# Ledger of designs, part 21: VH-VL binders against ENHANCER OF AG-4 protein 2 (HUA2)

Target 1, 142 residues: ENHANCER OF AG-4 protein 2 (HUA2), of Arabidopsis thaliana (Mouse-ear cress) (q9xer9r771to912)
Amino acid sequence: EAAISRDAFEGMLETLSRTRESIGRATRLAIDCAKYGLASEVVELLIRKLESESHFHRKVDLFFLVDSITQHSHSQKGIAGASYVPTVQAALPRLLGAAAPPGTGASDNRRKCLKVLKLWLERKVFPESLLRRYIDDIRASG
Short names: E, the ipSAE of ESMFold2; O, the ipSAE of OpenDDE; V2, 0.75 times the mean of E and O plus 0.25 times the DockQ between their complexes.

## First folded at step 18 (VH-VL; framework fv_nepuvibart)

Design A39 (from A31 with heavy chain A109V; at its last look DockQ between E and O 0.89; V2 from the best seeds 0.80)
Fold by OpenDDE, look of step 18:
Structure A39 (fold): chain C 142 residues (1-142), chain A 125 residues (1-125), chain B 107 residues (1-107)
Amino acid sequence: as target 1 above (142 residues)
Amino acid sequence: QVQLVESGGGLVKPGGSLRLSCAASGFTFSDYYMHWIRQAPGKGLEWVSYISSSGSYIYYADSVKGRFTISRDNAKSSLYLQMNSLRAEDTAVYYCARESLTREYNPWVGYFDYWGQGTLVTVSS
Amino acid sequence: DIQMTQSPSSLSASVGDRVTITCQASQDIDNYLNWYQQKPGKAPKLLIYDASNLKTGVPSRFSGSGSGTDFTFTISGLQPEDIATYYCQQYDDRPLTFGGGTKVEIK
């Protein structure tokens, strides 16, 4: 069952879009994966997908999925909260590096990621000092 | 059809309390962020507070922080605003407003596609 | 807080005229700006979202443009039913803030 959920999630990433429905479906499946202890693997999969993605707008889509998973996990608590929140926190440098790489071509990506970080700050998803640092880093990269 | 109906407004003395309600219908209430926005007589619009779909995230304007409490009952499709320590400057028509859901994922959507007709709160000695 | 400076505070124009209202944000708010219409004694109504998107059902004579700090709301061909106060509103950051409003009247 764990393998099935994992594969299903990976499959959904291939067809991920910016729509609320698409992000929502992928989020639900990610939450299911957490039930099988796959939170770390899911986040790693997202990182690899981000790193291998050549299209900037798709990187934003993937990071929005990270946001959706993170906020859902944070708000609902439970197994997903206990898994994804710390996992995403630990992986945040890699996630941001891949989602908002340096360069003029990724200015919109930086703006979107920055906006998400600010929202996380507002909602106290992660420690303030940590988020402030990443916010400053993204701003400095622009 | 989407409908929002505010109630609970009235006359109250400074330092008093009042609880506003907003009854929602015509949509899945639990899917939407809800907001309170007020308008003093003859003045502009002032955002007051928002509450997320599940109630997990809440934010207040500084002008009401510590005095007002926003809450919701999704089973009753209702939004509330408990107002304590009321001041004269709190006098306003209070609107409940639905934050729009867009087809495109946007974690910070902040436009209001439906509003109630408002309920008047008058704080006066 | 992000301040929204709306101009003018009031205007009077003739039926059929082009009406322009501006909003300036105290900082870059990207396209996170909306425009509302409020008729006397009524609740505000959303007309434009994300700076330039016309809400479904809103007449095409209404439009919005701009990004960053400077935004414009336009009524191309003012109609009698357009008598109202119009507000811009940013959602780049909390607290959400509105412009001071523009009262539009017909001569």
Scores: ipSAE 0.820, ipTM 0.910, lowest interface PAE 0.5, mean pLDDT 95
Fold by ESMFold2, look of step 18:
Structure A39 (fold): chain C 142 residues (1-142), chain A 125 residues (1-125), chain B 107 residues (1-107)
Amino acid sequence: as target 1 above (142 residues)
Amino acid sequence: QVQLVESGGGLVKPGGSLRLSCAASGFTFSDYYMHWIRQAPGKGLEWVSYISSSGSYIYYADSVKGRFTISRDNAKSSLYLQMNSLRAEDTAVYYCARESLTREYNPWVGYFDYWGQGTLVTVSS
Amino acid sequence: DIQMTQSPSSLSASVGDRVTITCQASQDIDNYLNWYQQKPGKAPKLLIYDASNLKTGVPSRFSGSGSGTDFTFTISGLQPEDIATYYCQQYDDRPLTFGGGTKVEIK
């Protein structure tokens, strides 16, 4: 049940690509995991995957999955919204630190993460003051 | 065949109201973000508003914010624009437009692969 | 707001001519730039998305190039059915904005 859902999600991450179909499948599995109270475990897995990933383009794929889970959960509300939105909010320093590191090699990562943060601001996914601080932090690190 | 058909345009006095409709067919309406875009007579195109596929996210151009309300009814495959406190500068042909879907995951996409024929709104005393 | 400056405002050319239209953005918009064709009395039609990608079903005589602030739209061999006004449009930031248009006529 719970273990099966967690293992299915972890397996989906191994083949994740930046396509709507791939991210959509992984998002559905993440939403299913929330039904079993596993949202924190899913987010921790994403953080660790991001932190261990050495390829900048793969970091973007993973962060776009974070975006997909977050916006799907926020718009759907229910169990997923109640668990993923606050869990991702608390994890943003680690998520952004891994996905959008400073340095010349990650300028594209920072640009893409900034665009996601601006979209979250527009859609009121997280508090405005919080999002503006993260946006400023990423701009300052470039 | 994808079709978008606007209706509800007409002549209205300043300060008045109109409600525009856009009937969609030939595609799964509930999968797509929808937009309103307008064109004043003899002028260029101006983006007005969007609504997300579920209706959870809405955004307006500053020129219409507080006066116009975008909405959708996915069961009827219909998009709406309620226009209140109309002004002379709102005179335009109003188009509904479908936002394209992409194979690559993009958090935000802003190009329109299908447009309706438009409906004329004239605001005049 | 991102301003899109399109030139020329109008042009006349002969059938078979190469036609070039330019569009300049007031800031770097990467490749988030589209081109539309609008025939008289009709709705706009998407031709090119993301600066250079031809929409499915659009004739290959249409092309686009550029990134950053400077973009070019080309019709390699003008046809009578290409009489229209052409618009560029950016989607890098809200609000979405269009260029002023280029009216293309046949001599």
Scores: ipSAE 0.713, ipTM 0.870, lowest interface PAE 0.8, mean pLDDT 92
ESMFold2 (binder alone), look of step 18: mean pLDDT 91; pTM 0.921

## First folded at step 19 (VH-VL; framework fv_nepuvibart)

Design A40 (from A34 with heavy chain D31E; at its last look DockQ between E and O 0.87; V2 from the best seeds 0.82)
Fold by OpenDDE, look of step 22:
Structure A40 (fold): chain C 142 residues (1-142), chain A 125 residues (1-125), chain B 107 residues (1-107)
Amino acid sequence: as target 1 above (142 residues)
Amino acid sequence: QVQLVESGGGLVKPGGSLRLSCAASGFTFSEYYMHWIRQAPGKGLEWVSYISSSGSYIYYADSVKGRFTISRDNAKSSLYLQMNSLRAEDTAVYYCARESLTREYNPWAGYFDYWGQGTLVTVSS
Amino acid sequence: DIQMTQSPSSLSASVGDRVTITCQASQDIENYLNWYQQKPGKAPKLLIYDASNLKTGVPSRFSGSGSGTDFTFTISGLQPEDIATYYCQQYDDRPLTFGGGTKVEIK
């Protein structure tokens, strides 16, 4: 069943859109994966997708999925919270680097990532010092 | 149909307390962010506070921080605003409002698609 | 805080007139701006969201445009039932902030 959930999530990434419905479906699948201890693998899949994505708009969609998974896990508390929150925290440099790469073409990506980070800061999803550092880094790269 | 009905307003002296309620119906209350917005007599609109669907995330305007407490009971489809240490400048019609979800994913606040009729709070000596 | 400067504070126009209201943000808020209508003694009603999207059920004579710092709300063909105060509202950052409002009257 773990393999089925993993494959379903990966399949969803192929058709991911910025709609709440799409993001929501993918988020639910991610939460299911966490039940099978696949949180690290899910985050790694997201990173690889971000890194291989050539369209900036799609990078934002993927990062919004990261946000959805993170906030859902953080707010609901449980297996997902215990797994995704620390996993995403540890992977933030890679996630942000891939979602908002350097360059003038990624200015909107930086803006969106910055907005998400500020929201995480507001909602105390991650340590303040950590988020502020990443916020500063994104601002400096812009 | 979506309905929001505020109650609990009234006359109170400075330093007093009131608890406002907002009864929601016609939608799955537990799935929506809820807000309080107030309007002083003859003045504009002022955002006061929001609470997330589960109640995990809360934010206040600086003007009410430390004095007001927003909360919700999803089982009762109710939103609350506990107001302590009331001041004359808190005099206003208080609206509860539902934050709507757009088709596109937006991680931050959206728009207020439904409002209650409001309840008047008057703080006066 | 993000300040929303709304202009004019009041206006009077004739039935059928084109009415324009502006809202200026103190910083770039992209398209994260909503417009509300508030009739006397009533709660506000959403008309436009995300700067230019007409809310379902709202008459097509209402429209919004703009992005960044400058936004415009327009009534194409003012009707008697449009007598109200109109507000812009940003949701780019907390605290959420409203414009000062524009009172629209009929001559």
Scores: ipSAE 0.845, ipTM 0.927, lowest interface PAE 0.5, mean pLDDT 96
Fold by ESMFold2, look of step 19:
Structure A40 (fold): chain C 142 residues (1-142), chain A 125 residues (1-125), chain B 107 residues (1-107)
Amino acid sequence: as target 1 above (142 residues)
Amino acid sequence: QVQLVESGGGLVKPGGSLRLSCAASGFTFSEYYMHWIRQAPGKGLEWVSYISSSGSYIYYADSVKGRFTISRDNAKSSLYLQMNSLRAEDTAVYYCARESLTREYNPWAGYFDYWGQGTLVTVSS
Amino acid sequence: DIQMTQSPSSLSASVGDRVTITCQASQDIENYLNWYQQKPGKAPKLLIYDASNLKTGVPSRFSGSGSGTDFTFTISGLQPEDIATYYCQQYDDRPLTFGGGTKVEIK
C-alpha cells in the first residue's frame, strides 16, 4: 500500500505540468503518502527532482506542487498537516535554493517563488521571521 | 448557469450595522474563493475582502479591517458580509464576485469571472 | 498598496474609431493585470486577463498589451454597445486594486 502510493506519486512527478488538474492529482497522491508516514520521503524526492531539473520553468512547476501540498496540508490539518508543514519548513533552504537560484536565467523563478512566500506570510503558513529572511535572501540575489 | 444575488442593502445611520448576503447558484460554491468589491456612487471599484473556499483563509482591505467580517456557509451556498461601525465613506453598491478557477495553477490569482447585480448600502445621518 | 493610474478619465470617440486606454502601476506587476467593462447600471464584466488574454466570448476588437508598469487597452473599431466605463485591476499584491476608470462615450 505504502509502496504503491510512493510509486504512484513518483510516476506523477515524471509528467507534472503547471495545470491545476496535474498539480491537484499530484497533491492528492502526496496526501495519501502522508497517511503511510512517507511525508519526509516525498519532500526528499521533490528536492532531488528540483535539483536534477535542467529547465527553469519545470523548477517552477515543482515548487508550485510544494505550495499545493503545503497549503492543502495546512488548511486541512490532520496527519498531512502534522507531517508536511514542519517537513517543508525544515526543507525550505534546499527547496528554494534549487527552485529560485541566483543568476539572470532564473529571474522568473525568483519572482514566482517570492509570490508564493508572500502568500504563505499572508496566510501564516510558517513563522513570519523565517519567511521574511527567505524573502530578503531572494531579493538580494536578484 | 452561474448566478450571484446580493441582498441586505439599505439605509443605515453612521455607527450602525448591516449584514449583506450573496446567494450563489449554478456552480459548486464550496470550490471557489469569494470576494466582496464595492463601488461608491459615481466612483470606481474598491476591493473589500476575500474568503477561501473552505473559509480557512480570510483577508481584508485596511479601510474595513476590524469593522467588517466576511463569512460563508457552504451548505447554503451563501456568502456574507457583516458590516459594523459604518461610516459615510462605506456608502456604495456592494458586489459579490467569484474568483475564477484557472486551468494554469496560480495560487495568487485575482480573476473575477462572475459578479452579482450588487446591493446598495447608504450610510447617512 | 499598489496604485493604478488610469488615463484618460473620459473620452469621446466615433463609431469605428480606435480607442486606447492606458494604465500605470506604481510598481512592477509583471502581467498580473486584468481589464473590466462596466456598462451603465450593470456589474463589471471581465474582458482581458493577464494583460493580453481575451476571455472566451469577448469580441476580438478588444485587446490588451504591456507588462511591468505600463499597460494599454485598445478597442480597434468602437461600436455603440461599447459605451461603458473600463477599469484595470492588478493582482500582483494584496489588497487588489483598480484603476480609477475610463468612461467611453460616443460623439
Scores: ipSAE 0.823, ipTM 0.888, lowest interface PAE 0.6, mean pLDDT 93
ESMFold2 (binder alone), look of step 19: mean pLDDT 91; pTM 0.921
OpenDDE, look of step 19: ipSAE 0.815; ipTM 0.926
ESMFold2, look of step 22: ipSAE 0.770; ipTM 0.883
ESMFold2 (binder alone), look of step 22: mean pLDDT 92; pTM 0.926

Design A41 (from A34 with heavy chain D31Y; at its last look DockQ between E and O 0.86; V2 from the best seeds 0.81)
Fold by ESMFold2, look of step 19:
Structure A41 (fold): chain C 142 residues (1-142), chain A 125 residues (1-125), chain B 107 residues (1-107)
Amino acid sequence: as target 1 above (142 residues)
Amino acid sequence: QVQLVESGGGLVKPGGSLRLSCAASGFTFSYYYMHWIRQAPGKGLEWVSYISSSGSYIYYADSVKGRFTISRDNAKSSLYLQMNSLRAEDTAVYYCARESLTREYNPWAGYFDYWGQGTLVTVSS
Amino acid sequence: DIQMTQSPSSLSASVGDRVTITCQASQDIENYLNWYQQKPGKAPKLLIYDASNLKTGVPSRFSGSGSGTDFTFTISGLQPEDIATYYCQQYDDRPLTFGGGTKVEIK
């Protein structure tokens, strides 16, 4: 059951696109995984996919999925909220380092990640001081 | 056919309160972020507030923060704006507007694809 | 706040004329800019989103271009029903802000 949910999520990542439908399906699978206590495993998988992804536009797709999972979990506040919000918070250095790297090829990545961070700040998803620090770090890196 | 109908406008004295309603039909209301936007007589457009589809996220313009409260009732397909401590500068036509959904995932979208007809709020002694 | 400066404030043109309205943002907003039409006594109507994309059902005589800080809205053959005030609106950053409007009239 747990293995089925994890395998379904991993399979969805392989075909992920930046459509509402694709990200929505992957988000629902991630929420199901949290019911089996797998939130840390899902976030680690997302980190590894981001770190290994060679295409900058695909890094944005994956980070938008992180956003979708995070905001859905934050707004629901049940098992998923208790699991994903702190887990993503702890993983932000690796997630952002992979999604918004320095360099001329990733300027769009950094811009899009900054807009997501500003949205999280507006919505109080994570502590203000932590989000402002990451925003400053990304601005300084590019 | 998407339709948004505002109501609850009227004349009120400074310091008073009004509650605006927006009745939605022709679409699945609970899927959409909703906004209030106002226009003072003879003036341009000013964004006021939004509320997310579930109601979990709310944001206000600085000019109304602390005085206005946006809310929604998805079972009634209705959007509300409670306006307290009204001032003369709040005099405007108030529009409710639907934020567009697009096929592409965009967490910060800001298009207003359908608007209501507006309801006039006049704040005067 | 991102200031949106529209010009001109008003214009008059003949039926069939090309009409151009400009909008300048106080900072780089990429393509996060929309154009609305507001006919007298009516609510605003979205015409163009993301600088250049026509909303479904909008006549092809309307177009938009630009990116960064400078944006242009064009009516390629003005029609009598195009009498309206046109507004640009950015959504790059909160609060969402509108330009001051351009009133378009027929000669």
Scores: ipSAE 0.751, ipTM 0.879, lowest interface PAE 0.7, mean pLDDT 92
Fold by OpenDDE, look of step 19:
Structure A41 (fold): chain C 142 residues (1-142), chain A 125 residues (1-125), chain B 107 residues (1-107)
Amino acid sequence: as target 1 above (142 residues)
Amino acid sequence: QVQLVESGGGLVKPGGSLRLSCAASGFTFSYYYMHWIRQAPGKGLEWVSYISSSGSYIYYADSVKGRFTISRDNAKSSLYLQMNSLRAEDTAVYYCARESLTREYNPWAGYFDYWGQGTLVTVSS
Amino acid sequence: DIQMTQSPSSLSASVGDRVTITCQASQDIENYLNWYQQKPGKAPKLLIYDASNLKTGVPSRFSGSGSGTDFTFTISGLQPEDIATYYCQQYDDRPLTFGGGTKVEIK
């Protein structure tokens, strides 16, 4: 069943769009994966997808999925909260690096990532000092 | 039909307290972010506070932070605003508003598609 | 905070006229701007969201345009029922902020 959930999530990433419906479906699948202890694998998959993605707008979509998973996990707590929140925190440098790579072409990506980080800061999803550091880094790279 | 009905407004002295209520119907209340927005007599609109669907996330305007408390009871489809330490400048019609989301994902959304009729709060000596 | 400067504060026009209201943000807010209509003694009503999207059920004579810092709201043919105060509102950052409003009257 774990494998089925993982495959379903991976399949969803292939058709991911920036719609709330699409991101919501993917989020639900990610939450299901967490029940089977797959949170780290899911985040790694997202990083890999981000790193291999050539289209900037799709990187934003993937990062918005990260946001959705993170906030859902943070607000609901439970197994998903205990899994995804610390996992995403640990992987944040790679996630941001992939979602908002350096260069003028990724200006909008940086802007979108910055908005997510600011929201995480507002909602105390991660330690303030950590988020402020990443916020400063993104601003400095712009 | 979506409906929001505010209540609890009235006359109160400076330093006093008042609790506003917003009764929602015609939609699944627990699915929506809710906001309070106020309007002083003859003035413009001022955002006051929002609360997430589950109540996990709350934010206040600086003008009311520390004095106002937003809350919700999803079982009763109700939104509340506890107002303490009221000041003359808090005099306003207070609206509850439902936040609606577009089809596209936006982590920082904020459009109000339905509003209540408002309830008047007057703070005066 | 993001300041929204709305202009003009008031205007009077004739039925059928083209009415234009502007809203300027103190910083780039992309297209995260809504327009509301508030008739006398009533609650505000959403007309335009995301700068240019017409809310379902809103007459087509209403429109919005712009991005970044400069936005425009237009009534292509003013009707008597359009007497109201109109507000822009940004949702790019907290706190959410409104323009000062534009009171539209009929001559």
Scores: ipSAE 0.837, ipTM 0.932, lowest interface PAE 0.5, mean pLDDT 95
ESMFold2 (binder alone), look of step 19: mean pLDDT 91; pTM 0.922

Design A42 (from A34 with heavy chain E99Y; at its last look DockQ between E and O 0.51; V2 from the best seeds 0.60)
Fold by ESMFold2, look of step 19:
Structure A42 (fold): chain C 142 residues (1-142), chain A 125 residues (1-125), chain B 107 residues (1-107)
Amino acid sequence: as target 1 above (142 residues)
Amino acid sequence: QVQLVESGGGLVKPGGSLRLSCAASGFTFSDYYMHWIRQAPGKGLEWVSYISSSGSYIYYADSVKGRFTISRDNAKSSLYLQMNSLRAEDTAVYYCARYSLTREYNPWAGYFDYWGQGTLVTVSS
Amino acid sequence: DIQMTQSPSSLSASVGDRVTITCQASQDIENYLNWYQQKPGKAPKLLIYDASNLKTGVPSRFSGSGSGTDFTFTISGLQPEDIATYYCQQYDDRPLTFGGGTKVEIK
């Protein structure tokens, strides 16, 4: 069931689009993976997909999936919250570094990632001091 | 089909309290973020507060933070606004509104696609 | 907070006229803007979302355009039932904010 859930999630990433139904389906699969202890594996896969992605708009799609997983997990609490929230927190430097790189081509990426970070701050998803530092870092790099 | 009905408005003295209710029908209430928006007599629209579909996320306008409490009961398809320490500036028609999400994923995106008829709150000494 | 400046504050026009209302945001909000109609004594009603998308069931004489900071709302042929106050509303950032409104009357 674990291997089935992981394979389904990987397959969903290949067809991911920036629609609520697409991101919602991928989010549900990620939550299923957490039931089997695979949250770290899912987050590492997302990091690697972000780091290898050449198209800036696709990086936003993937980062919005990270947001969807994080907020869904945070709001549910439970197993998903206990695993995804700390795991994403630890991965934020790599996630943001890949999704919101410096340079003129990624202005939209940085703006969208800043809005997500502000939303996480509003919802107290992660410690305030950590989120404010990342917000400042992205602003300084643009 | 979709219906939102506010109640609980009335006249209250400054420093007093009121509790507004919004009864929802014609849709799956627990799937939607809900908002309160107010309009002072003869004036424009001012956003007040939202609550997420599960109730886990809540946000207030600075003008009401610490005095108003938004809540929901998904089993009763009802939205509430507890208003404490009321001031003359809180005098308004209060609308509950359903917040519909855009098809494109955007974690902050949406629009108020259905509004109730409003309930008048008058704060007067 | 993102300030939404709406112009004009009021206007009068004849049936059949083209009516144009503008809305300016204090910062770039992309297309994250909605337009609402509020008839006298009634609740607001959504007409346009995402700057230019007409809500299903809204008459085609209503339209919106713009992106960034400058937005336009148009009624291509004013009808008597269009007497209302029209509001723009941004959803780019919290708190959600509305323009000051434009009261449209028939002369």
Scores: ipSAE 0.676, ipTM 0.839, lowest interface PAE 0.9, mean pLDDT 92
Fold by OpenDDE, look of step 19:
Structure A42 (fold): chain C 142 residues (1-142), chain A 125 residues (1-125), chain B 107 residues (1-107)
Amino acid sequence: as target 1 above (142 residues)
Amino acid sequence: QVQLVESGGGLVKPGGSLRLSCAASGFTFSDYYMHWIRQAPGKGLEWVSYISSSGSYIYYADSVKGRFTISRDNAKSSLYLQMNSLRAEDTAVYYCARYSLTREYNPWAGYFDYWGQGTLVTVSS
Amino acid sequence: DIQMTQSPSSLSASVGDRVTITCQASQDIENYLNWYQQKPGKAPKLLIYDASNLKTGVPSRFSGSGSGTDFTFTISGLQPEDIATYYCQQYDDRPLTFGGGTKVEIK
């Protein structure tokens, strides 16, 4: 069943869009994966997808999924909250690096990522000091 | 059928207070962000505030921040706007509106698909 | 804040005419723009979302286009029931902001 959930999630990534429905479906699958202890694997999969993605807009979509998973997990007490929040926190350097790589071509990606980081800061999803560092880093890269 | 009905408007002195209510029906109230938008007489629309589905997240326009308080009671399917320290420039028809989100990453990304009829607030000496 | 500059503030046209309203954002807002219709004494009504998507039930004579900073709202064949004030509204960032409105009348 764990494998089925994992594969389903991976499949959703192939057709991911920025729509509420698409992100929502993928988020639900990610939450299901967490029930089977797959949170780390899911985040790693997202990182790999981000790193291998050639289209900047799709990188943004993937990062928005990360945001959705993170915020959903943060607001919900349980396995998902206990799994995804710390996992995403630990993986933030790689996630941000892949979602908003250096270069002029990724300026919009950086802007989108900044919006997410600011929202996380506002909602206290991660430690303030940590988020402020990443915010500053992304700004400095622009 | 979706319905939003504002109430609580009226005449108030500058510095006074007023509490607006919005009664919702015809949909699952707790699933939606709710907003207040106002319109001064003969003027355009001005966004005032929103509150998330659960009430956990709130945002205000700078023009009302510190004076207005948005809240909701999902059990009563009701939205509220407590207005304190009212000013003449707060005179307006106040609308409550249901917000449909189109993005997961931006809780303010969406559109107002249903509006109430509005309630008039007049602040005058 | 993102400012939305709407033009013209008012216009008068004949039944059947093509009406065009423009909205300019102070910064790039991609396609995060809605258009609303407000008839006299009534609440606003959503017509267009995401710059170009027609809301279900809205007549096809209404349309929207544009992205980035420049947006256009069009009525193809103005009808008497279209007498209203129209507003653009951005949702790229908080606070949400509206254009100044365009009052459409019939000659």
Scores: ipSAE 0.588, ipTM 0.878, lowest interface PAE 1.4, mean pLDDT 95
ESMFold2 (binder alone), look of step 19: mean pLDDT 93; pTM 0.943

